# Ledger of designs, part 31: VHH binders against p46559

Target 1, 369 residues: p46559
Amino acid sequence: MTAIEKFFTEKSPDSEQVLLKVIELGIDFLGGEWKNVDKSQVNVSRVHGGQSNHMFHVTSSTSATPYLLRIHRQPPSQVFTDTVNLAIFSERGLGPKLYGFFEGGRMEEFLPSKTFDVNDVLVPENSRKIGAIFPLYHSINVPVSKSRRCVHLMREWLNGYESLGGGDYEILPTTVNYSDHPKSVSIKDLNHEIDNFEKWSTEIFEHTLVFSHNDLASTNILELNSTKELVLIDWEFGTYNWRGFDLAMHLSETAIDYRVPFPPGIKMNGDLIDNPPNIQIFCEAYVEADKKLKNRSPSDPTAEVKALIQECQFFWPLTNLFWALSAMKHSLLKFENGVDLDVQARDRLAVYFHLKPRSQKIYEELSKK
Key: E = the ipSAE of ESMFold2; O = the ipSAE of OpenDDE; V2 = 0.75 times the mean of E and O plus 0.25 times the DockQ between their complexes.

## First folded at step 13 (VHH; framework vhh_7xy4_2)

Design v4 (at its last look DockQ between E and O 0.46; V2 from the best seeds 0.00; counts 0 for: pae E 5.6 > 2, grease 24.5 > 24.2)
Fold by OpenDDE, look of step 13:
Structure v4 (fold): chain B 369 residues (1-369), chain A 123 residues (1-123)
Amino acid sequence: as target 1 above (369 residues)
Amino acid sequence: QLQLVESGGGLVQPGGSLRLSCAASGFTFSDYYMAWVRQPHGKGLEYIATISDSGDWTYYSDSVKGRFTISRDNAKNTLYLQMNSLKPEDTAMYYCAKGTYVEGRVSYRFDYKGQGTQVTVSS
C-alpha cells in the first residue's frame, strides 16, 4: 500500500486532513480558484465502481474546477499503461481530461455519467452504440509495441501460477452447465492451448491488429448525462491486439453478471454465451461506423458483417482463457475482489472448451481460402 | 428499521436435520440477494449459501453442497435454510445476511445481518 493510499483509506473523506490534501492537489495541478478555496467549502465523496482504484469526487462551493481523484490499487505496470493511455485520449478528446498524476494517484476530469451494468449493455440500442464507437478507438495510433500483448499476458499468468505452486487444475463448472470439457488441465495443456490460438490467430487475423481496450466490461462504459454519448474508460489493458479479440472480449462480458453480492460473486449465462442476442447489431454498427470513418463508399455490408461475426466467434473462447489464467494465478495470491476467482476460472475454462471447437472449425475454413 | 431475525437453531445429533428461518423487515426483501453465513466459535465468518432476489438462482459452498438448501418466500419476507445430514463441523452461529448494492465488478458482501441462531451438532 502506498502512503497516499493509506492516507485516503484510513481517513474519512470529511476529515480536515483529507480536505486540506485535496485543496493542495487542486492548487498544484489545477490552480486558479483552488488557491482561494477554504476547507469548509470543499466536499469529498467516495465514488464506487472500480476494483482497482479508490475514487473520490472533489467539489467545492466555489468556481474551482471539480475533479475526480483516483488512488491506485493495481500494480504499477497497469497504472503506467492506463495513465499513458488516458493521457493520449485526454489530448485527443476521447476521454476525460487528465489534470495530473502523482505517485499512487491521478486527477481526472469528472464526467457526469452513468456507468453501464450488464443490463445496459444487453439493450440492443446500447450494443449498437458500443459497436459504433469501437472503430474510433481502433483507429488510434498509440506509440507502443505493436505486439499482441494478450498472448504475453496469458503466458505470464500461467508461469506465475506455476511459480506459485499451481499444478493441474480441475474444471468444475459452477454457474454454467457445460460438460464438454476435460476434468482437469495441466500447465502443459494450457500452454498448448495458448500456442494453438496464437498460431491460428497469427495465420488468419494478423492483418487485423489494432489498438485495443481488451477489457471492455459494462463497468468500463460511461454514458454521459448531457449528450448520452459513450466513453470508454479503464485502459489498464490497453494495447495492440487482434480486432476480433477486443470485440469478443466485450461481447463475452455481456454474458457475465457480477451483481452477486455474496460468493461466488459471479454468474455466467450459458444462453447468452451460446446465442448472444446483439452480436448482429453490434457488428453491423461497427462495420458501418468503420466505413464512415475511413470515408469508404456505401456498399452492401452483409458479407463484411458476417465475416466480423465469425471473427468475434473465433476469439470468444480465447477471451475466456485469458481471464481464466488471470483468475488462476490471482486465486493463489488470495486476491479478494468480491469474486470467487476459482469459480470464475473453472467456469471460464468450461466456456473455453465448449466454444473451442467452433474456433477450430473457423480456422480450418479460413485457412483453406 | 431494518431487521433480520433468525430462528430454528438448536441441538441436534449428527445426521440430523434443522430448518432455519429468517424474518426480514424494514426493506424490500424481494429486491435483494440473501445469504446464510455461519461462524464457528473462535473462527471467522463463512459464507455457505446465496440466493438471488427472485430465488431462481442459488449457490452453495463446497462444505454444505448437497446437504443444505437455501430458499426464500418473498411474499412472507422470509429466508430459509434446510440443513440435512448435519455434522459436528456444522456447529456454529448461523446468520441471515442481506445483500447490498452491487456496482459493476465490485461486489459488496452484506450491509446487515441478524443476531444469529446457534446450531450445535453433537452426539
Scores: ipSAE 0.244, ipTM 0.716, lowest interface PAE 1.5, mean pLDDT 91
Fold by ESMFold2, look of step 13:
Structure v4 (fold): chain B 369 residues (1-369), chain A 123 residues (1-123)
Amino acid sequence: as target 1 above (369 residues)
Amino acid sequence: QLQLVESGGGLVQPGGSLRLSCAASGFTFSDYYMAWVRQPHGKGLEYIATISDSGDWTYYSDSVKGRFTISRDNAKNTLYLQMNSLKPEDTAMYYCAKGTYVEGRVSYRFDYKGQGTQVTVSS
């Protein structure tokens, strides 16, 4: 734990020390509007920060600009990536303004909003809105590596798992109701799965490369109070990737409920894993918004929507393998995040192998071109 | 006002069976996930089974999976634990626990448990 993290976790937000610190930060990054603010005029309240951050909403009774203070819990490299991505979107007017960053934290615009939950993402109108906003973010040219893709992080996690002493992984017991998966997998098996999917994806979907969020669970979607417009947040996994992975990640996450008390802290909804009810409206909205953004006439549901659905279905199992590998590594690190990571890894591996045959069939169909 | 009352514990031989019940009152039982938690004497709490508000989803720890079955009757405000193939290691105080949503957090936790019922597995 850094000194700044210790300061904000061990002291009450009401304490004189915290109040003076947030005034100092306001002066340093927002300037003279904070210079005349007295500690009696300041309010600091905790806001949900997940596993990556401690978050505080800082306001005053003056006209000084309120801000969201984010104190990082994660390694500096992941924090750096998220901050750079936020800065890029902030400059383009897409998301919260970045007011500043410093070792161990940052300051950003507080957006009066509602965070989506698992029920919100299943509402058909919300699925339409989410599908429609993705092309805007996918259209942005971000000056980062185009070669790392999701598979590079997957390999890093699998190598990390092995380096921490991990070996063959038993998939049973699971909480999902499948029987068409192996009982265990080796590190060699998992490397073969990554290699095969990379080969398939590169051969048939390389033209779909876009800057992707790669983690659009419901908690990363804000609905603005005043306009009801959506804002995508928390870009720490942002990278260039096949767009179908990004879309399938969101769709796959609609089948996952994290409101389950720990343990296990996670529930997979079997009814939604194979056939999400909103994939049609989601993909229609994506195609329509992408055409509008590129100044083309919107079309009726067409071959383009069918192709995008197929694209999402192709990447669906890969999104589960992605998080399974993360969970396997972080389980060995004893990482505490309110989710039983071995339950998550086992269930996601079961889902991966259950859905993989569909992806292989799609590859075979499309490779005939 | 909120109350969870466990019953059905007792002394049983290894390989035997018991059925625990938990009567709930003072809250809308059907709105909450429920769990069974056990505590061997002088040791920490172990969460062993969880059931969703509707009863359509269950979770078991590795130590009891295949031997224990959690169930609920929302019409009777009652939670159950069927324990089969009991082992001496299952000896513990067993508690019924109620889930909640912790304000300002992304995940739920269990925030209330009853007084417990003792299960002893001994020859």
Scores: ipSAE 0.029, ipTM 0.557, lowest interface PAE 5.6, mean pLDDT 86
ESMFold2 (binder alone), look of step 13: mean pLDDT 83; pTM 0.843

Design v5 (at its last look DockQ between E and O 0.77; V2 from the best seeds 0.00; counts 0 for: pae E 3.4 > 2)
Fold by OpenDDE, look of step 13:
Structure v5 (fold): chain B 369 residues (1-369), chain A 123 residues (1-123)
Amino acid sequence: as target 1 above (369 residues)
Amino acid sequence: QLQLVESGGGLVQPGGSLRLSCAASGFTFSDYYMAWVRQPHGKGLEYIATISDSGDWTYYSDSVKGRFTISRDNAKNTLYLQMNSLKPEDTAMYYCAKGTYVEGRTKYRFDYKGQGTQVTVSS
């Protein structure tokens, strides 16, 4: 725990120390009216909804600019990536403004908004909106490595799992009812799976590399109260990746409910996995928005939409493998995030093996073209 | 006023069965996940069974899986725990717990639990 995290977590938001600190921050990074703000005029309220950070909404009864104070609890590497991405998006007007950053935290524009939940993202119109917004982000040129970090992360997590003493992993699904999976997988087996998908993806979809969010769960989507526009947040996994992976990541998350207040803290919906209801409208919206963005002439989008759906389907199991490996490693570290990580890992592996044959078939079909 | 009242506990021999009930009032019972939790004497709280708001989904800890069954009757505002094949290790105070609203990935939490009912498994 950083000093600043300790400061803001151990003290009450209405304590004099906290009030003076947020005034100091306001002065340092925003200036202006904050120089005239008295502690009696300041209100600090905790914002709930994120596990990765401590968030506070800082306001005053003056004309001083309110802001969101974010105190990090994530690894420095993720914080760095997220902050850099936020800074870039801030300058481009694609997210909240970054007012400043400091060791262990940052100050952001507070956006009056609704954070989406699993029900929101399943609303067809919202799915359309989400699909339509993706091309905007995918069109951004970010000066970071264009390497496929997702593959690297999967291998890193698997290596980490092994280093922590992990061995063969038994697949016992709990929230899904798939049975077409092996009883257990070895580290070697999992490496082989990563290798195969890397190969397939590189051969077929290398031309689709875009800057990707790679973690667009419902809670990372804000709907602005004023305009009802969507804003994507939490770019800690923001790296270049195959377009289909990023899209499939979101779609796959729409089938997962984390609103389970008791163990296991997660519930996957097999019906939504097998037959995602909004994939068509999502992909249609994407294709349309992308064409518009690129000033392409209007044309029949049918073939492109079909191709994009297929691309999403291809990457769907890989998204599950990705998070399964993460869950496997972090489970050994006794990481607490409100989800039984073993249950999550097992279920995601079951989903992976259930959907893998479809991906292989897609590869085989597309490789012949 | 929110209330959860557990009943059905008692002394039972190993291999025996008990059925616990929890009467809920003061909130819309059918809108919330419910759970059974237990606390052995001198030990921490253990989540053992979860049931969805509609009752269509359940989860069990490994310690009770295959032996215990959680169910609910939303019309009666009642939660149940059928306990079969009881073991001495099952001796604990058993509580009915009301789920709270969960946003995103959050820690397990309940906003209310009952006073509990004692279950003692002993020969």
Scores: ipSAE 0.625, ipTM 0.870, lowest interface PAE 0.6, mean pLDDT 93
Fold by ESMFold2, look of step 13:
Structure v5 (fold): chain B 369 residues (1-369), chain A 123 residues (1-123)
Amino acid sequence: as target 1 above (369 residues)
Amino acid sequence: QLQLVESGGGLVQPGGSLRLSCAASGFTFSDYYMAWVRQPHGKGLEYIATISDSGDWTYYSDSVKGRFTISRDNAKNTLYLQMNSLKPEDTAMYYCAKGTYVEGRTKYRFDYKGQGTQVTVSS
């Protein structure tokens, strides 16, 4: 843990040391509007964020520009891609303004907004807005590797799980009621699943490779208070990937509820996994927005929407395998995030094996000519 | 204003059964997840069972799974714990707990527990 992380985690946000530090940062990066701010005029409040950052909302009773302060939990080398992505989107007006960055953290625009929950994303108008914004982000040329894909991180997590002493994993679903999965899986079995899905995806969907968010759960969507426009945040997993994974990740998260205040801290709704109510509206909005963005000729939107739904269905189980592998590794690290990570891993593996036959059928159908 | 009152504890022989009740008042009971937690003498709290606001979803710790059943009656604002096949290691003070909703991923949260009811399992 870095010195600046210790400073902001070990001291109260209302301590004199923290108040003076945030004034110093305001002067350094926002300039003269912060020079006349006294510590008695400053408020620092913690904003609950993801696993990678400590976040603080910094305001004053003056007209000085408020800001969001992010203090990274990870070494600087591990946040490089996130910082590049933020800077690119900030310059294009597609996310919060970047006010500055420094060793161990950054300052960005605080956006007065509502953070979505799982119920918000199922509202038809919100689902249309979310579907329509994806093609814009998918069209951006971001200067990062096009070869890392989601499967590289999955392999890193599985290798990490093994190096931490992990072995065969027993699938005992808790919040879903599926029984059409193996009783347990080996590390070899899981490597085989990753390899097969990568092969299938590359053979059928390589032409769909786009810069992807890869983690668009509802909590990464802000609705601006003033305009009601949506802003996507938390690009820590941003990289090139098959667009169907990116879309399926957003859609599949509607079945997952983290608002369980006691153990296990997570619940998956099996009924939504097989038939999410918003997939049609979402995919219609994507196809229409992509058509307009690319100025392409009118075509049969029903056929295009049907094909896009099929892409989402193909990648759906892979999104669950992705998070299962993360949960397996982080359970061994004793990571504390309010979720029983073994329950998450077991449920997501059960979902993966339940839905995999659909993806295999789609692969077989599309690989025939 | 908010109140949780546990009852139904007592002395029971190993293999016996007890039914605990928790009467809730001062909040809209049907809006919240509820849980049973226990504290053996000289030890920390142990979460043992969770039930959703509607009662259609439940979770049990490994130590009680198959022996205990959590339930609720939202019309009577009452939470229950049916305890069967009791063991000496089940001896503890038992509390019901009211959950709060947590946005995002944070640690488990509850905002109130009652005074508890003692369960003692001995031969």
Scores: ipSAE 0.261, ipTM 0.740, lowest interface PAE 3.4, mean pLDDT 86
ESMFold2 (binder alone), look of step 13: mean pLDDT 82; pTM 0.846

## First folded at step 14 (VHH; framework vhh_7xy4_2)

Design w1 (at its last look DockQ between E and O 0.46; V2 from the best seeds 0.00; counts 0 for: pae E 10.2 > 2)
Fold by OpenDDE, look of step 14:
Structure w1 (fold): chain B 369 residues (1-369), chain A 123 residues (1-123)
Amino acid sequence: as target 1 above (369 residues)
Amino acid sequence: QLQLVESGGGLVQPGGSLRLSCAASGFTFSDYYMAWVRQPHGKGLEYIATISDSGDWTYYSDSVKGRFTISRDNAKNTLYLQMNSLKPEDTAMYYCAKGTHLEGRTKYRFDYKGQGTQVTVSS
């Protein structure tokens, strides 16, 4: 725990020490408008919803700019990536403004907004809006490695799992009812799965590499109160990946409900997995927005939309494998995030193996063209 | 005022059965996930069964899976736990727990539990 984390977690938000500290931060990063703010005029409230950070909303009864204070709990590497991404988006007006960063934390623009839940993302109009916003982010050139980070992370997590003593993993679905999966998978088996998807993806979708969010769950989408525009947040996994992977990541998450207050803390909807209701609308919106952004001539989008749907379908199981491997590793670390990680891993693996044949068929079809 | 009142506990022989009930009041019962939790003497709380707001989805811990059945009657604001094939290790105080509306990913899963009903499995 960093000194600053300890400071903000052990002290009450209304303590004099905290009030003075947030004034100091305001002065340091926002400047003169905070110089005349008295501690009696300051309010600090904890914001809940993030797993990886402590967040505080800092306001005053003056004209001083309120801000969101984020105290990191993430590893330094993730903090770096997240900060860089936020800085870029800040300059481009695609997210909250970054006011400043310091060791162990950062100051951000507070955006009055609604955070989406799993019901929100299933609303067709919201799906359309989300589909339409993706091209804006995917068009950004970020000066980071263009490597497919998802593959690296999967291998890293699997290696971590093994290093922690993990062995063959039994697949016992809990919230889904798939049965077309192996009883268990070895580390070798999982490596083979990663290798195959890497190969397939590289051969048929390499031209689709874009800067990606890679974790667009519902809770990472804000709807601004003032404009009703959507803002994507939590770019800790922001790296280059295949476009379809990023899109499928979001779509696959729409089938997962984390609002289970008791174990296992997760519920997957098999019906939504098999028949996602808004994939057409989502992809149509994406294609339309992308064309507009790139000043492409109006044309019949039908073929392009079909192709994009297919692309999303191809990557759909890989997103589940991705998080399954994460869950496998972190379960061994007894990581607690309100979700039974074993249940999540098992269910996601079941989904992976259920959907994998479709992906293989898509590969076979596209590789012949 | 929010209330959860458990009943149906008692002394039973190994292999026996009990049916627990939880009467809920003071909140919209049908809007919340519910759970049964138990606490053996000198041990921590154990989640053993979860049921969705509508009752269409259930989850069981490995320790009770196949033996216990959680159900609910939203019209009666009542939660049930059918316990079959009881074992001595099932001896515990059993509590009905009300789920929270989760905002994001939180560790706080319930905000209220009843006073509990004692289940003792002994020969």
Scores: ipSAE 0.488, ipTM 0.807, lowest interface PAE 0.8, mean pLDDT 92
Fold by ESMFold2, look of step 14:
Structure w1 (fold): chain B 369 residues (1-369), chain A 123 residues (1-123)
Amino acid sequence: as target 1 above (369 residues)
Amino acid sequence: QLQLVESGGGLVQPGGSLRLSCAASGFTFSDYYMAWVRQPHGKGLEYIATISDSGDWTYYSDSVKGRFTISRDNAKNTLYLQMNSLKPEDTAMYYCAKGTHLEGRTKYRFDYKGQGTQVTVSS
């Protein structure tokens, strides 16, 4: 643990030491607005920061600009990439302003907003808005490696699972009601699944490579109070990837309710797993917004929407395999996140094998065109 | 002010039944998942039953599945646990717990529990 993490975790947010420190940071990064602020005028409150950050909302009774303070729990490569991504999106007006960063932390704009839940993402107009915002983010050239895709992280997780002593994985019992999956899978089987999807995706979708969020669950979507515009947050899984994976990840996550208390902390909505009700509206909005951004005349909008739906359906099972492998590895690490990771892994593997034949059929159809 | 008050505990023989109640106040009860949690003497907390905000979804740990039934009455701000076929290993302090609002992949925990009601099952 860094010295600055110890400072902010061991001291109360209302302590004199913390109040003086946040004034110092305000002066250093926001300038003269904070120069005349007294500690009696400052409020520091904790905000939920997830696994990667300790977060504090810093305000004053003056006109000094309030800020969100993020103190990193440790400096992994994902923290560096997340900060670079924030800076890029901030400069384009696509995320909170980045006020500064320092060893072990950063300062950014606090966005008064509503965080979406699973019910919000199912409202048709919200699905339309989400579909429409994706092309804005997909259009940004992010200066990170373009060779590292979702399958690289999947292999890292599977290798980690094996290194921790994991072996054949039993898929039963599940909470979903599918039976068209194997009873168990070996590490060799799972490597073959990753290899096959990589081959299929590279052969037919390589032209769709964009910088992708890869984790657009409802809680990573903010609706701004002032404008009702959407902002995508928490880019810790961001990579270049096939756009269909990014879109399918969002659509797949609409079937999952994380509000359920532990145990198990997760519930798959069986009615939504096979066919999300808003995929048509979502894909229509994506195609329309993408055309507008690129100033292109539409050639055949109905055909383009149909193709994008097929693209999402192709990647749908891969998004479930992605999180299944994460859950398998992290279950062996005794990771505490309020979700029964074996329930998640088993259900997602069952869904993966249930949906995979459709993806194989799509690959076969498209590889002949 | 947020309050959860459990009642209905007591001494029963193995095979007997009890019905626990939890009266909630100080928050919008119908917005939250609720749970029953128990703590045997000298042991950690065990989450045993969970119910969704509307009551349409329930979950039970393997230790109580088929014997216990969680329910709620949102008009009365009350959570219930019907306990049947009680065993000596069900002896514990029983708490109701309030869930949190939606969290992403972070902690989906209960953020408050009451003072509890004792259940003792002995022969």
Scores: ipSAE 0.006, ipTM 0.282, lowest interface PAE 10.2, mean pLDDT 84
ESMFold2 (binder alone), look of step 14: mean pLDDT 85; pTM 0.863

